VH-VL binders against Chlorate reductase assembly chaperone protein (clrD). Designs and how they scored, part 20

Target 1, 193 residues: Chlorate reductase assembly chaperone protein (clrD), of Ideonella dechloratans (p60001)
Amino acid sequence: MNTLIDNPKAMASGYLAMAQMFSYPDADAWRRLTENGLVDPALGRETLEAEYLGLFEMGGGTSTMSLYEGQNRPERGRDGILQELLRFYEFFDVHLNQDEREYPDHLVTELEFLAWLCLQEHAALRDGRDAEPFQNAARDFLVRHLAAWLPDFRQRLEATETTYAQYGPTLGELVETHRSRLGDQPQKSREMQ
Key: E = the ipSAE of ESMFold2; O = the ipSAE of OpenDDE; V2 = 0.75 times the mean of E and O plus 0.25 times the DockQ between their complexes.

## First folded at step 20 (VH-VL; framework fv_belrestotug)

Design b171 (from b170 with heavy chain S31D; at its last look DockQ between E and O 0.72; V2 from the best seeds 0.73)
Fold by OpenDDE, look of step 20:
Structure b171 (fold): chain C 193 residues (1-193), chain A 120 residues (1-120), chain B 108 residues (1-108)
Amino acid sequence: as target 1 above (193 residues)
Amino acid sequence: QVQLVQSGAEVKKPGASVKVSCKASGYTFTDYYMHWVRQAPGQGLEWMGIINPYGGSTNYAQKFQGRVTLTRDTSTSTVYMELSSLRSEDTAVYYCARGSQKYSYAFDIWGQGTTVTVSS
Amino acid sequence: EIVLTQSPGTLSLSPGERATLSCRASQSVSSNYLAWYQQKPGQAPRLLIYGASSRATGIPDRFSGSGSGTDFTLTISRLEPEDFAVYYCQQYGSSPLTFGGGTKVEIK
């Protein structure tokens, strides 16, 4: 799986898939998940919805998880995180949809932004343009944001007895592959796979 | 070799419960959904429910809701199907089947089936 | 739920003949999540076709699936002696999963 996502375009697809997975599973989102083969349709939207609400919205039960970076990094301060994220988005003229109540520090927003950067990188490479600005931005974004809080988030997620647990490793591997490609992490030798 | 091995035949009285096991081998147990399907004598196939072995999430056909429980043991790569309040109409061969993403979650591997007979 | 109706209930043919089996859905099957299974007496079903038209691994090319929406067909181009069995269609695009009533292909 790692070899397949070792290019910007494939990586973008991975990020988008994860963005879909961690979106609220309304009818449209559910359709996308099932059509993309992320979830067995037999599981049923209601099951996934109940899990989503239980994990991420209700704050009740065995685990309180947040999909917002600011809530996962209280030591950093949410306001500072939000301001920095907005600067990243603004720098690339990426605008959040206000009607959809998109929050800058929501996991889905961050994943979509990374997907966007990967697509821009791919386009630049394809067209013979300089891709370095997008690569640099992705590197900085991962280090300063997603890769900073994902390890703890993943650990908590994987401890849940939900459908979402299995996507912790997937997201972790995607981010690590991206960091490796960008030179932030040593490349795991193919022999260990 | 990829295979699903089910527990042996069961004979039960009406009102009793039955628990059938399905042991997986030859593949990563938690990577595949597991389904249960039954077949009454001389009848067609009937889907009962699904379990995700990774987290244990389940969904059941409405007909069996409240009577069927799917569980898994990851340490033994085994899925269990428990059916309670048995009736004569529950007499059937019960199959576990792997849902494979490779085939868009069609059932590519089946257990050998477990015959459950409910009789007075 | 999506109801699948298979026809005919029984198909009597000779080895070497072409078999055409029909599966009709009560509503459109999403993304053509339709499968065909073969079942022989005393055995578990065997996956033949998935995604309406794709052969599972190891399935002979004499088996083919076609169709979309609500109408699907399994074709066996040339019946072999081992092909005489019951065939089921299944939709797996929506919960609950459902099977057709089956078509028995028997020797004439």
Scores: ipSAE 0.838, ipTM 0.927, lowest interface PAE 0.5, mean pLDDT 93
Fold by ESMFold2, look of step 20:
Structure b171 (fold): chain C 193 residues (1-193), chain A 120 residues (1-120), chain B 108 residues (1-108)
Amino acid sequence: as target 1 above (193 residues)
Amino acid sequence: QVQLVQSGAEVKKPGASVKVSCKASGYTFTDYYMHWVRQAPGQGLEWMGIINPYGGSTNYAQKFQGRVTLTRDTSTSTVYMELSSLRSEDTAVYYCARGSQKYSYAFDIWGQGTTVTVSS
Amino acid sequence: EIVLTQSPGTLSLSPGERATLSCRASQSVSSNYLAWYQQKPGQAPRLLIYGASSRATGIPDRFSGSGSGTDFTLTISRLEPEDFAVYYCQQYGSSPLTFGGGTKVEIK
């Protein structure tokens, strides 16, 4: 990722691209991935599908790991994580993942929420409205959720012999670029609680 | 300068194996898919398979399934193509070729080719 | 598997003439992911056209591609001496990747 992603609209595009990448690659998803240049068509949908199932859904003989925050943070209690995430989504009246509901702590759900916050920030700045609630929510969400579990997730992902491994560094750069842009601004201690 | 440099010509007997190397330079090796294509004397081009050098994932043309293996060594920026159980009809020039998002994954960079001759 | 049929097999022309090369696919090529390559004796292929109609970097504008779905054309508007070579089409819209049989453009 380069500095061209370092604005709210570009950040949203980056998060949405990664949400597409880590979604199950059915025929429609595969078409979007190849048309958008995220995957070489010659790799074949069946190859990517086999990698997805083996890696994330406990089958096919490849290393298994989880796309869910709560399963990547077992010592912190998944129920508490889910309730906190739901409070974030409910505060903004957000209904993410309209195709088929994923649990609140799914990687795709968290990426889509961050994309939505970036789009709201963009719209607010464009229209002269207050963007600070969206910026504060993104900062707090990253600290408490995605950025908290991404490093361990990346380490395991990058060790695999899969197409998905290359997107570990991409996710990391996206999150660090976003946190850097949000900066040292003081956080409200009970925001989104 | 972006470049793919392949290992030298090989002469093999039927039933043997051959391993051809393709060393990439001038770009970030793991950012680009690598393909292998062969060309029998006086014939057209035939796609053999693809490797994603970041994760090592591969897909092979069914004609070569079970006989071809693509691997890579990221520390040397090198892809290897191994073809086993060689037959006289495997006599060909073997190319590595780079697919990139810039060209929607058409092949913009090719190695110089490696001649493999299979004869009794 | 998508079979690409190129025609004619050989095209005998003089410098300055217009060359028209055809590539027909057995099935629609996804997203018009069709490429054209030039190959001279003893050399690796050179990418000319990608996405059916987009010229690769450094390719002269006398080379143009057109077509969609199953029927694709490479046109060389005015043949130069260096254009006498074999030309291949290739689909990359689905696995396995496949090439056409080639069209040899030779001096009459």
Scores: ipSAE 0.622, ipTM 0.847, lowest interface PAE 1.7, mean pLDDT 89
ESMFold2 (binder alone), look of step 20: mean pLDDT 94; pTM 0.958

Design b172 (from b170 with light chain S94T; at its last look DockQ between E and O 0.68; V2 from the best seeds 0.75)
Fold by OpenDDE, look of step 20:
Structure b172 (fold): chain C 193 residues (1-193), chain A 120 residues (1-120), chain B 108 residues (1-108)
Amino acid sequence: as target 1 above (193 residues)
Amino acid sequence: QVQLVQSGAEVKKPGASVKVSCKASGYTFTSYYMHWVRQAPGQGLEWMGIINPYGGSTNYAQKFQGRVTLTRDTSTSTVYMELSSLRSEDTAVYYCARGSQKYSYAFDIWGQGTTVTVSS
Amino acid sequence: EIVLTQSPGTLSLSPGERATLSCRASQSVSSNYLAWYQQKPGQAPRLLIYGASSRATGIPDRFSGSGSGTDFTLTISRLEPEDFAVYYCQQYGTSPLTFGGGTKVEIK
């Protein structure tokens, strides 16, 4: 699986798949998930919906997880995070869909942005243009945002008894693969080779 | 070798419960959904439910809601199907089957089946 | 639920003949989620076709699946002695998963 994601286009596909996975599973989202083979249709949309709501939307009981970076990094301050994210998006003239109530620090937004950067990188490489600006942006974005809060998020996610638990490792590996490709990865322990 | 091995035949009284096990080997247990399908004597196949062995998420056919419980033990790579309030109509061969993403989650590997007989 | 109706209930043929089995759905089924299984007496079902038209690994080329929407077909081009069994269609794209009633292919 790792060799297949070692190019910008494949990386983008990975990020988009994750973005779909962590979107609210309405009828359309569910269709996309199942068509892309991310979830067994037999599990049922209602099951996934209940899990989504229980984990990410319902503030009561066992639901301690947030899909928003700002809520996962209280020490950093949500306002500062939002401002920085908006600067990233604005720099590339990426606009959030106001009608869909997209928040800059939502996991799906960040994943889609990374996917976009990867696609731009791929296009630049294909066309013989300089891809470095997109690579640099991705590197900085990962370090300053997604990779900063993902480890804790992943740990909590994997501890849940839900369908979403299995995607913790998937997302973690995707991000680490991307960081490695960009030259910003911690030394892998010899045991995983 | 990839295989699913089920527990042995069961004979139960009406109103009792039965728990059938399905042990997986030869593949990554948590990477595949597991389904349960039963077949009454001389009849067709009937889907009962699904479990995701990774997180333990389940979904059941409405017919079995409230009576069937699917569980898993990741340490032993085993899925369990418990059916309560047994009736004579529950007499059947019960199969576990692996749903494979490779085949769009069609059932590519089956257990050998467990015969459950419900008789007074 | 999606009801799958298989026809005929029984198909009597001789070795070497062509078998055509029908599976009709009560509503449209995505072609990606229609499967065919073979079951011999005393055995678990065996996956033959997935995604309406794709052969599972190790399945002989004499087996082929076709169809879309509500009408699907399994074809055995030349029946071998080992092909006499019961065949089930399955939809696995919508919960609950459902099977057809089966078609028994028997020796004439």
Scores: ipSAE 0.868, ipTM 0.949, lowest interface PAE 0.5, mean pLDDT 93
Fold by ESMFold2, look of step 20:
Structure b172 (fold): chain C 193 residues (1-193), chain A 120 residues (1-120), chain B 108 residues (1-108)
Amino acid sequence: as target 1 above (193 residues)
Amino acid sequence: QVQLVQSGAEVKKPGASVKVSCKASGYTFTSYYMHWVRQAPGQGLEWMGIINPYGGSTNYAQKFQGRVTLTRDTSTSTVYMELSSLRSEDTAVYYCARGSQKYSYAFDIWGQGTTVTVSS
Amino acid sequence: EIVLTQSPGTLSLSPGERATLSCRASQSVSSNYLAWYQQKPGQAPRLLIYGASSRATGIPDRFSGSGSGTDFTLTISRLEPEDFAVYYCQQYGTSPLTFGGGTKVEIK
């Protein structure tokens, strides 16, 4: 489990796997989790479902958590975060949210957008087209959004006594590997937009 | 060297409890699920339950629900199986077994087994 | 709960012969998560095959698994002296996990 292949197709698969892991585990989602080796089937769907609801859908004291960026960054103000995220999605003409309960700042929505950017990068490289717009967008999105709130989210998640705690390090490694591949110095040339 | 080392044999009377330990070494303890399986004399294998040592999540076979408890201690890389209200049909060898993603959670490493004898 | 029925109960063969062991599930095994284990007297089981057909690390290629859905087979192409043991199938795709009753492969 400590090895991650750093290429855009593998990154997309990793982000989609994490999106599955943080989605509500109904029967279809559970089947996908077990088929993809993300959870031992012997744990049982009801065990994971109870943990999901206790962590993300109801108050429970020390381990109450939110899957929304805006609720994890109260000092920034959620409306501003939502507007920034919508600008990213609208710039690429992408609407990833299929459920009215998944606002633009839901962890799953942010993960799926990063997966989409990685798939576009892969397709561009495969076809000999310019991949830079997708790489720059991913770098900027990570800095401004997912990577900005992930450290605090991980700390709280990893302190819980749930199956979800183990997903924190996995997501952190995925994000760090992705950022490392992209480099942290954005291009400043107009011809590369 | 990856291994699971279990505590020694136990002899118990009906109605007592037994607690068997399983100490992991040679790998990252919290990255792998642990299962418990028993085998009565001359018989096949019976799955009892699973624990995820990372967060402590458990699930048990219905037959053992309410009598078995799996716990772990991450500071000693040890899983414990406690079986209460023992009866003669609980006489068996008890194994811990590691489930790893590498093998789609098939049991790739087993402890040496702990014989528990329940007799009056 | 998925019941696994192994046949035959005992398979009496000589070294060098081909062994074919059967495991039938009462319902389809999720994701073909079907494993085969070898167990010798006084020892813990040893993983041979996972995912119905994939060999675990260090398992000789004379061991092969096949099948899907409800019908699974372990084949030992040429029995070696160390292969005389009891073999168990296990489904691990659905809780509770279940094992077959075993097939004893013994020397004729």
Scores: ipSAE 0.682, ipTM 0.896, lowest interface PAE 1.4, mean pLDDT 89
ESMFold2 (binder alone), look of step 20: mean pLDDT 94; pTM 0.960

Design b173 (from b170 with heavy chain S100T; at its last look DockQ between E and O 0.75; V2 from the best seeds 0.75)
Fold by OpenDDE, look of step 20:
Structure b173 (fold): chain C 193 residues (1-193), chain A 120 residues (1-120), chain B 108 residues (1-108)
Amino acid sequence: as target 1 above (193 residues)
Amino acid sequence: QVQLVQSGAEVKKPGASVKVSCKASGYTFTSYYMHWVRQAPGQGLEWMGIINPYGGSTNYAQKFQGRVTLTRDTSTSTVYMELSSLRSEDTAVYYCARGTQKYSYAFDIWGQGTTVTVSS
Amino acid sequence: EIVLTQSPGTLSLSPGERATLSCRASQSVSSNYLAWYQQKPGQAPRLLIYGASSRATGIPDRFSGSGSGTDFTLTISRLEPEDFAVYYCQQYGSSPLTFGGGTKVEIK
């Protein structure tokens, strides 16, 4: 995954894959996960579903994890986070699907937005247009939002004994690679060399 | 060299439990799912279950639900298969097999097999 | 579960002949997640074909897989003496994973 993700198009694919991974594993989502090689079909949708619900939906038990940035950053205030996220989306005329109950601060929404920015960057570069607006937006978005709460989220996720644990590092590396590419020099973990 | 090495042959009485180990080497242990497959004498292959060594997630064939338990030790790169309430019909060679993502989760590496004999 | 039916149960051939093995699924195999394995007496199975038509590493080109949906075929273009074994098809596209009953390729 390491060297191949150092371009906007590959980065977008990475973000979309992660967005799929952290979506509720209904029948369609499961099919996508297995077809894209993210999860072994033998694990079974029911297993992944149970893990998803246990980690992210059920407030009871061993896990208090949330997929919403606002819930992961109580010190920042959820309302402020939501307003800022909406400003990002509106600036680029990105609209959330109201029918699918998409929340601005949901991890999947943020990942899809980053994927979108990467695709726009790629298209601009391909067409000889200025890609800087998309790069700047991605940089700002990562610093102000996803990269701000992901480290703690990742740490908690990796501590779980679930299928999702393995994707903590994957998502972390993806974000760090993207930040590095954009000039925000995160320390590359030695494992990526 | 990539290999899976299983524990030795077992002889058990009906009602007992057996625990077979599968030690992986030559690759990143947590990066590949591990499967267990058994084969009764003169019979075909039967899938028992899967474990993700990273998080320990498991899924079992319905036939073995409640009797089989897959576990892993990441420090020793070992997967364990425990089968309880053994019956004569459980007499078989048990295999661990690596489900490789490179081959779309087909089993590219197999253990040498462990013979489990259940007899009164 | 997906039931895989292999045919014939036994195939008696001579070295140098062409072997054609069939594997039929009770329902469509997702993304053609079908594999073929060779097993010799006293040995673990060996992966031959994955993804219905891709040869595993180190597998001779005389082995080929074809098919889609519910009908799959393993072909050995020219049987070598070492090819006489039992062959299993497997679907790994849905849980539970399932194997065919096997086809024994024996020397005539």
Scores: ipSAE 0.832, ipTM 0.915, lowest interface PAE 0.6, mean pLDDT 92
Fold by ESMFold2, look of step 20:
Structure b173 (fold): chain C 193 residues (1-193), chain A 120 residues (1-120), chain B 108 residues (1-108)
Amino acid sequence: as target 1 above (193 residues)
Amino acid sequence: QVQLVQSGAEVKKPGASVKVSCKASGYTFTSYYMHWVRQAPGQGLEWMGIINPYGGSTNYAQKFQGRVTLTRDTSTSTVYMELSSLRSEDTAVYYCARGTQKYSYAFDIWGQGTTVTVSS
Amino acid sequence: EIVLTQSPGTLSLSPGERATLSCRASQSVSSNYLAWYQQKPGQAPRLLIYGASSRATGIPDRFSGSGSGTDFTLTISRLEPEDFAVYYCQQYGSSPLTFGGGTKVEIK
C-alpha cells in the first residue's frame, strides 16, 4: 500500500483494496486480487483459500479469528452492534442487497462503507458542496466501530503465519491516516443514533 | 542496492539433499514474494515454487511437491530451498528471483545462481 | 498447466536487423501476464517485458512486446551486438508458472 494516501479518493481506494483482500477468494475474487496486484498469482488460489478458511471459518485452523465486529467485541453484544451499523447505512440510504443477507458488521462491509463515505466526500468537495456530513459520519463510524475493534484484531492477525498477516499494518495505517485527517471531535454533527 | 546473493556450488550424490540459501538486501525482505527456478545444463527455465517471506506461505510446482521445501529466516533476510532425494536429472543451476508488484509479479531481480551437481 | 511454445528455436541475424520472436500459449494467459527475459551465457535472466507489452525500467526502447490471449511477440527493432542472447517467455498469470523453451538469437 501507498503510505501517502491522505485525500478522500486515495483513502477510498485503500479501503476497497483491503475489502477485496479480506473477501472469500472464489475464482472471480482471485482474478480481481491478482489483476489489482494484491497477491502474486503464483501463490495459487487454493493456497489463499486454505488460509482464509483455516483462519476465519473455524475448524482445522491453528489460529482462528473472526471477520465480524460483534464477535470481536463480546462486551457489546452483536445485536446492538448490528442495529447501530444498520442505522449508519440507512441514514445515508446505502441499501444492502435484499436477495443476499449482508453482514453489516463484517470487516469487508465496514471497509466498503468507509470507502463509500470517502467517495461521497470527494464528490462533495469537487462540486463545491458541503462534505461535513460525510466527514462527521466517517469520524463517528471509526470511533464507534472499525477503530474500536481493529487494534485487537490486527494484533491477532499479525501473529498468524498467513498471507493475511502482512495486511494488519496496512489496515492500521489506513485507519490512523483517515482519523488524523478528520480530527477527533465531531464538529456540528448530525444525530446518528 | 537491491541484491539476491546465493550460496556456493554444491556436489551431491544421488539420494542426498541440498539446501541453497538466497540472501536479500537493499529492500524490505518480507514485502516481496520469492520464487525458485532451475535450469539444467543447456536447457530452459523451470519454475519450482514460491514463498511469501512475511508469513511463510508456499506453493510448489506439482513435479517437486514432496521433495522441495521453501523456508525463510526474517532475521537474516534469507530464503532457503531444500531439495531431497536428488537424482542426476536434478543437476542444474538454481536461481532465486523476486516478484515485484511494480511489474505485476514478473521477476525483476534474480540471484546469481547456484550450481548443484548430482553424480556418483 | 499452460505450455508455452517459442519459435523459432534459433534466429540467425546480423547487427542492425529486426528480430521477431514468437511465444504461443496452450491456453489464454490470465490477465495477459506474460513476461520476456533475456539470458546471456553464465548470467541470470534479465526482465525485458511484463504484462505482454510493458517495458521494464531501464530496458531500451528497441525492445517491444505485443500480443494477447495465446499469441505473443517480442520484437527487437534494430539488433545491437549486446542483444545476441537467449530469450524466454514466461506466463505468470496462473500457477504453476511456466517458461517457453527459448529462442536463441545468434550472429549470422
Scores: ipSAE 0.661, ipTM 0.879, lowest interface PAE 1.6, mean pLDDT 89
ESMFold2 (binder alone), look of step 20: mean pLDDT 93; pTM 0.953

Design b174 (from b170 with heavy chain Y103F; at its last look DockQ between E and O 0.62; V2 from the best seeds 0.74)
Fold by ESMFold2, look of step 20:
Structure b174 (fold): chain C 193 residues (1-193), chain A 120 residues (1-120), chain B 108 residues (1-108)
Amino acid sequence: as target 1 above (193 residues)
Amino acid sequence: QVQLVQSGAEVKKPGASVKVSCKASGYTFTSYYMHWVRQAPGQGLEWMGIINPYGGSTNYAQKFQGRVTLTRDTSTSTVYMELSSLRSEDTAVYYCARGSQKFSYAFDIWGQGTTVTVSS
Amino acid sequence: EIVLTQSPGTLSLSPGERATLSCRASQSVSSNYLAWYQQKPGQAPRLLIYGASSRATGIPDRFSGSGSGTDFTLTISRLEPEDFAVYYCQQYGSSPLTFGGGTKVEIK
């Protein structure tokens, strides 16, 4: 039971690994993928790049997919989603992606934010500080954003014949494990609200 | 027991094709990359290509591009290597080998090898 | 393409002696992903070392790997009768994967 502090750090590592996996595989990103054991180097950067572009590049009428929450939730409207996400990031004064190539609703951006929240939770628990703001933010962020669109995204991803398909179950497992742990948090933190 | 079992020896004439099977057992087939390597008689090892059985992604050594095709059948846990337009220089033992993340994708399990002889 | 040059081509030694095998790459091997395999006549290769210096499961501690970048060494501290075989280095850090030409370790 008292080993819960290790779970936030492990969750952060999982989210960061998936953020790396779903980033565009330029030479530097490819090197990190292979160094971290996420892809066999023999597959070749060009093979993974072709899969990335074919899946996530804007298409005309095929099974092209989007890495953006707003495009995966057309009923919500992307501008509203972007504003909500920006409020989360600005509330915590978080600047997760300095490349500025990624909008707030990109899968990688959402994964990195969750990783950051997990790291803050880990540090707070380790130091005997209040972790509840980070836990509440993660719970709310998952319900309102990542967990809301991931199931349909996963279903489409897992149907593809690509390297990315094998990480659909990994994304699902991360999110469900995280949500389950957040629901099991000790009452001491909740009673102080 | 983790095993890779390959199909039997083949004798072919120049210009023909050969298709060698590699059946995996004792592990989750789609969780590990599969490679093909050949070895001419009395010679060293030559990498031919890789397939990810999860999804079927492939990459081939340029020397074999256009002549080699790797495929898989997940229902039988089997990878196939087809080499077309055979020449006498293709006479070799052909191995499948598993790439495991545990060993940073070095080849931890090898098939027993399949001898392909190309002669006129 | 990274060319791996192994030396010597043949190493004639007696049981109990130390064997030192060299593998030189034409350019730096990415992530030190350099493997060593042992192959006996009529058998598939057997993984000994991965990542330049890590022993695979079940490999005796008399086998050790070292080196980085372009220069790599396999050492067998005391040869046993079952160690007389051909040894191949392989870089697996970038495509295409390549093997060295082999070093035959034979009984004197």
Scores: ipSAE 0.684, ipTM 0.885, lowest interface PAE 1.5, mean pLDDT 89
Fold by OpenDDE, look of step 20:
Structure b174 (fold): chain C 193 residues (1-193), chain A 120 residues (1-120), chain B 108 residues (1-108)
Amino acid sequence: as target 1 above (193 residues)
Amino acid sequence: QVQLVQSGAEVKKPGASVKVSCKASGYTFTSYYMHWVRQAPGQGLEWMGIINPYGGSTNYAQKFQGRVTLTRDTSTSTVYMELSSLRSEDTAVYYCARGSQKFSYAFDIWGQGTTVTVSS
Amino acid sequence: EIVLTQSPGTLSLSPGERATLSCRASQSVSSNYLAWYQQKPGQAPRLLIYGASSRATGIPDRFSGSGSGTDFTLTISRLEPEDFAVYYCQQYGSSPLTFGGGTKVEIK
């Protein structure tokens, strides 16, 4: 985990892993999850699929959860959130895949964007270019978007009796580590398992 | 020391249920999947199912669907395997085994096994 | 399910000899999620090899795994007296997990 603090590339990998985790577990997604060691293959795709649908799409499970920021922040207004997110993406010429019906405020989209920013940061540092624009964007994005709704989302997620519950803390720690690296929050130590 | 300690031997009648416990120690209980494997006398190993101790998610081999139930108690770091509608063919040594991500979820730690005998 | 067939069923060898155990899968094992276990009488299995070719912690270097796809091999370069046991292959890349029927390595 210490390597994540000092390495934007490693952090990007973390965000991408989380993006994969919170994607619908179709056959391809499942393969990626298992190959990357995120889920024990013995659990079975059907199990994870049922949990995904129950939690995020059907609302009939133990809790009604949404993977969309706008739905998690009704006080902010979804339209305003979407407009702001689109401005972030447009500023960096990041385009959403229209074929995959990606919404700007979907958790996966936000995670992928953060991953992208981290990769750009890494590339800038590697090439001796100014990385501050990407760092600043990440800081602002976290404060204004993901870090704003993640605590409540995490709390609800962790209360579920699903495979997804364990990834609440993981995502929370990743975001906190990133914020710490950017100078926003203190770093928490992890015990070696 | 990392170890899995299982409950003692069981003798049951056909049609009864058995519940075997597996207590984990020496590691973070919720960070590892737990599997159950049985072995009939003189036979090979047979996978029964998996449980994620963190959330309690389970998956079972089709052969045991409807008869096996895996549960966990995080406060005591214990996983339970309950098998109902016991038959003579269920006579076996039952093992809990830890699936370790470090080993790509191969079973790196095993319980000592619990002998379950089903006899009339 | 993936069926694993081990061969031979019994392997009779002397200490110091080389043992070669085969495990064949009915279909390709995903990401080479193939493990080998050793089991002695009255004991739980012990992990030897994971990921087809990686030795578990504390496993002597005389044990080696190889193979990919559907054909896998466990090799014991020089049998020690304590190596006489039953060996199982396992695939853990897809549900349900499955084991081979085992190969008994016995003293000739």
Scores: ipSAE 0.866, ipTM 0.950, lowest interface PAE 0.5, mean pLDDT 93
ESMFold2 (binder alone), look of step 20: mean pLDDT 94; pTM 0.959

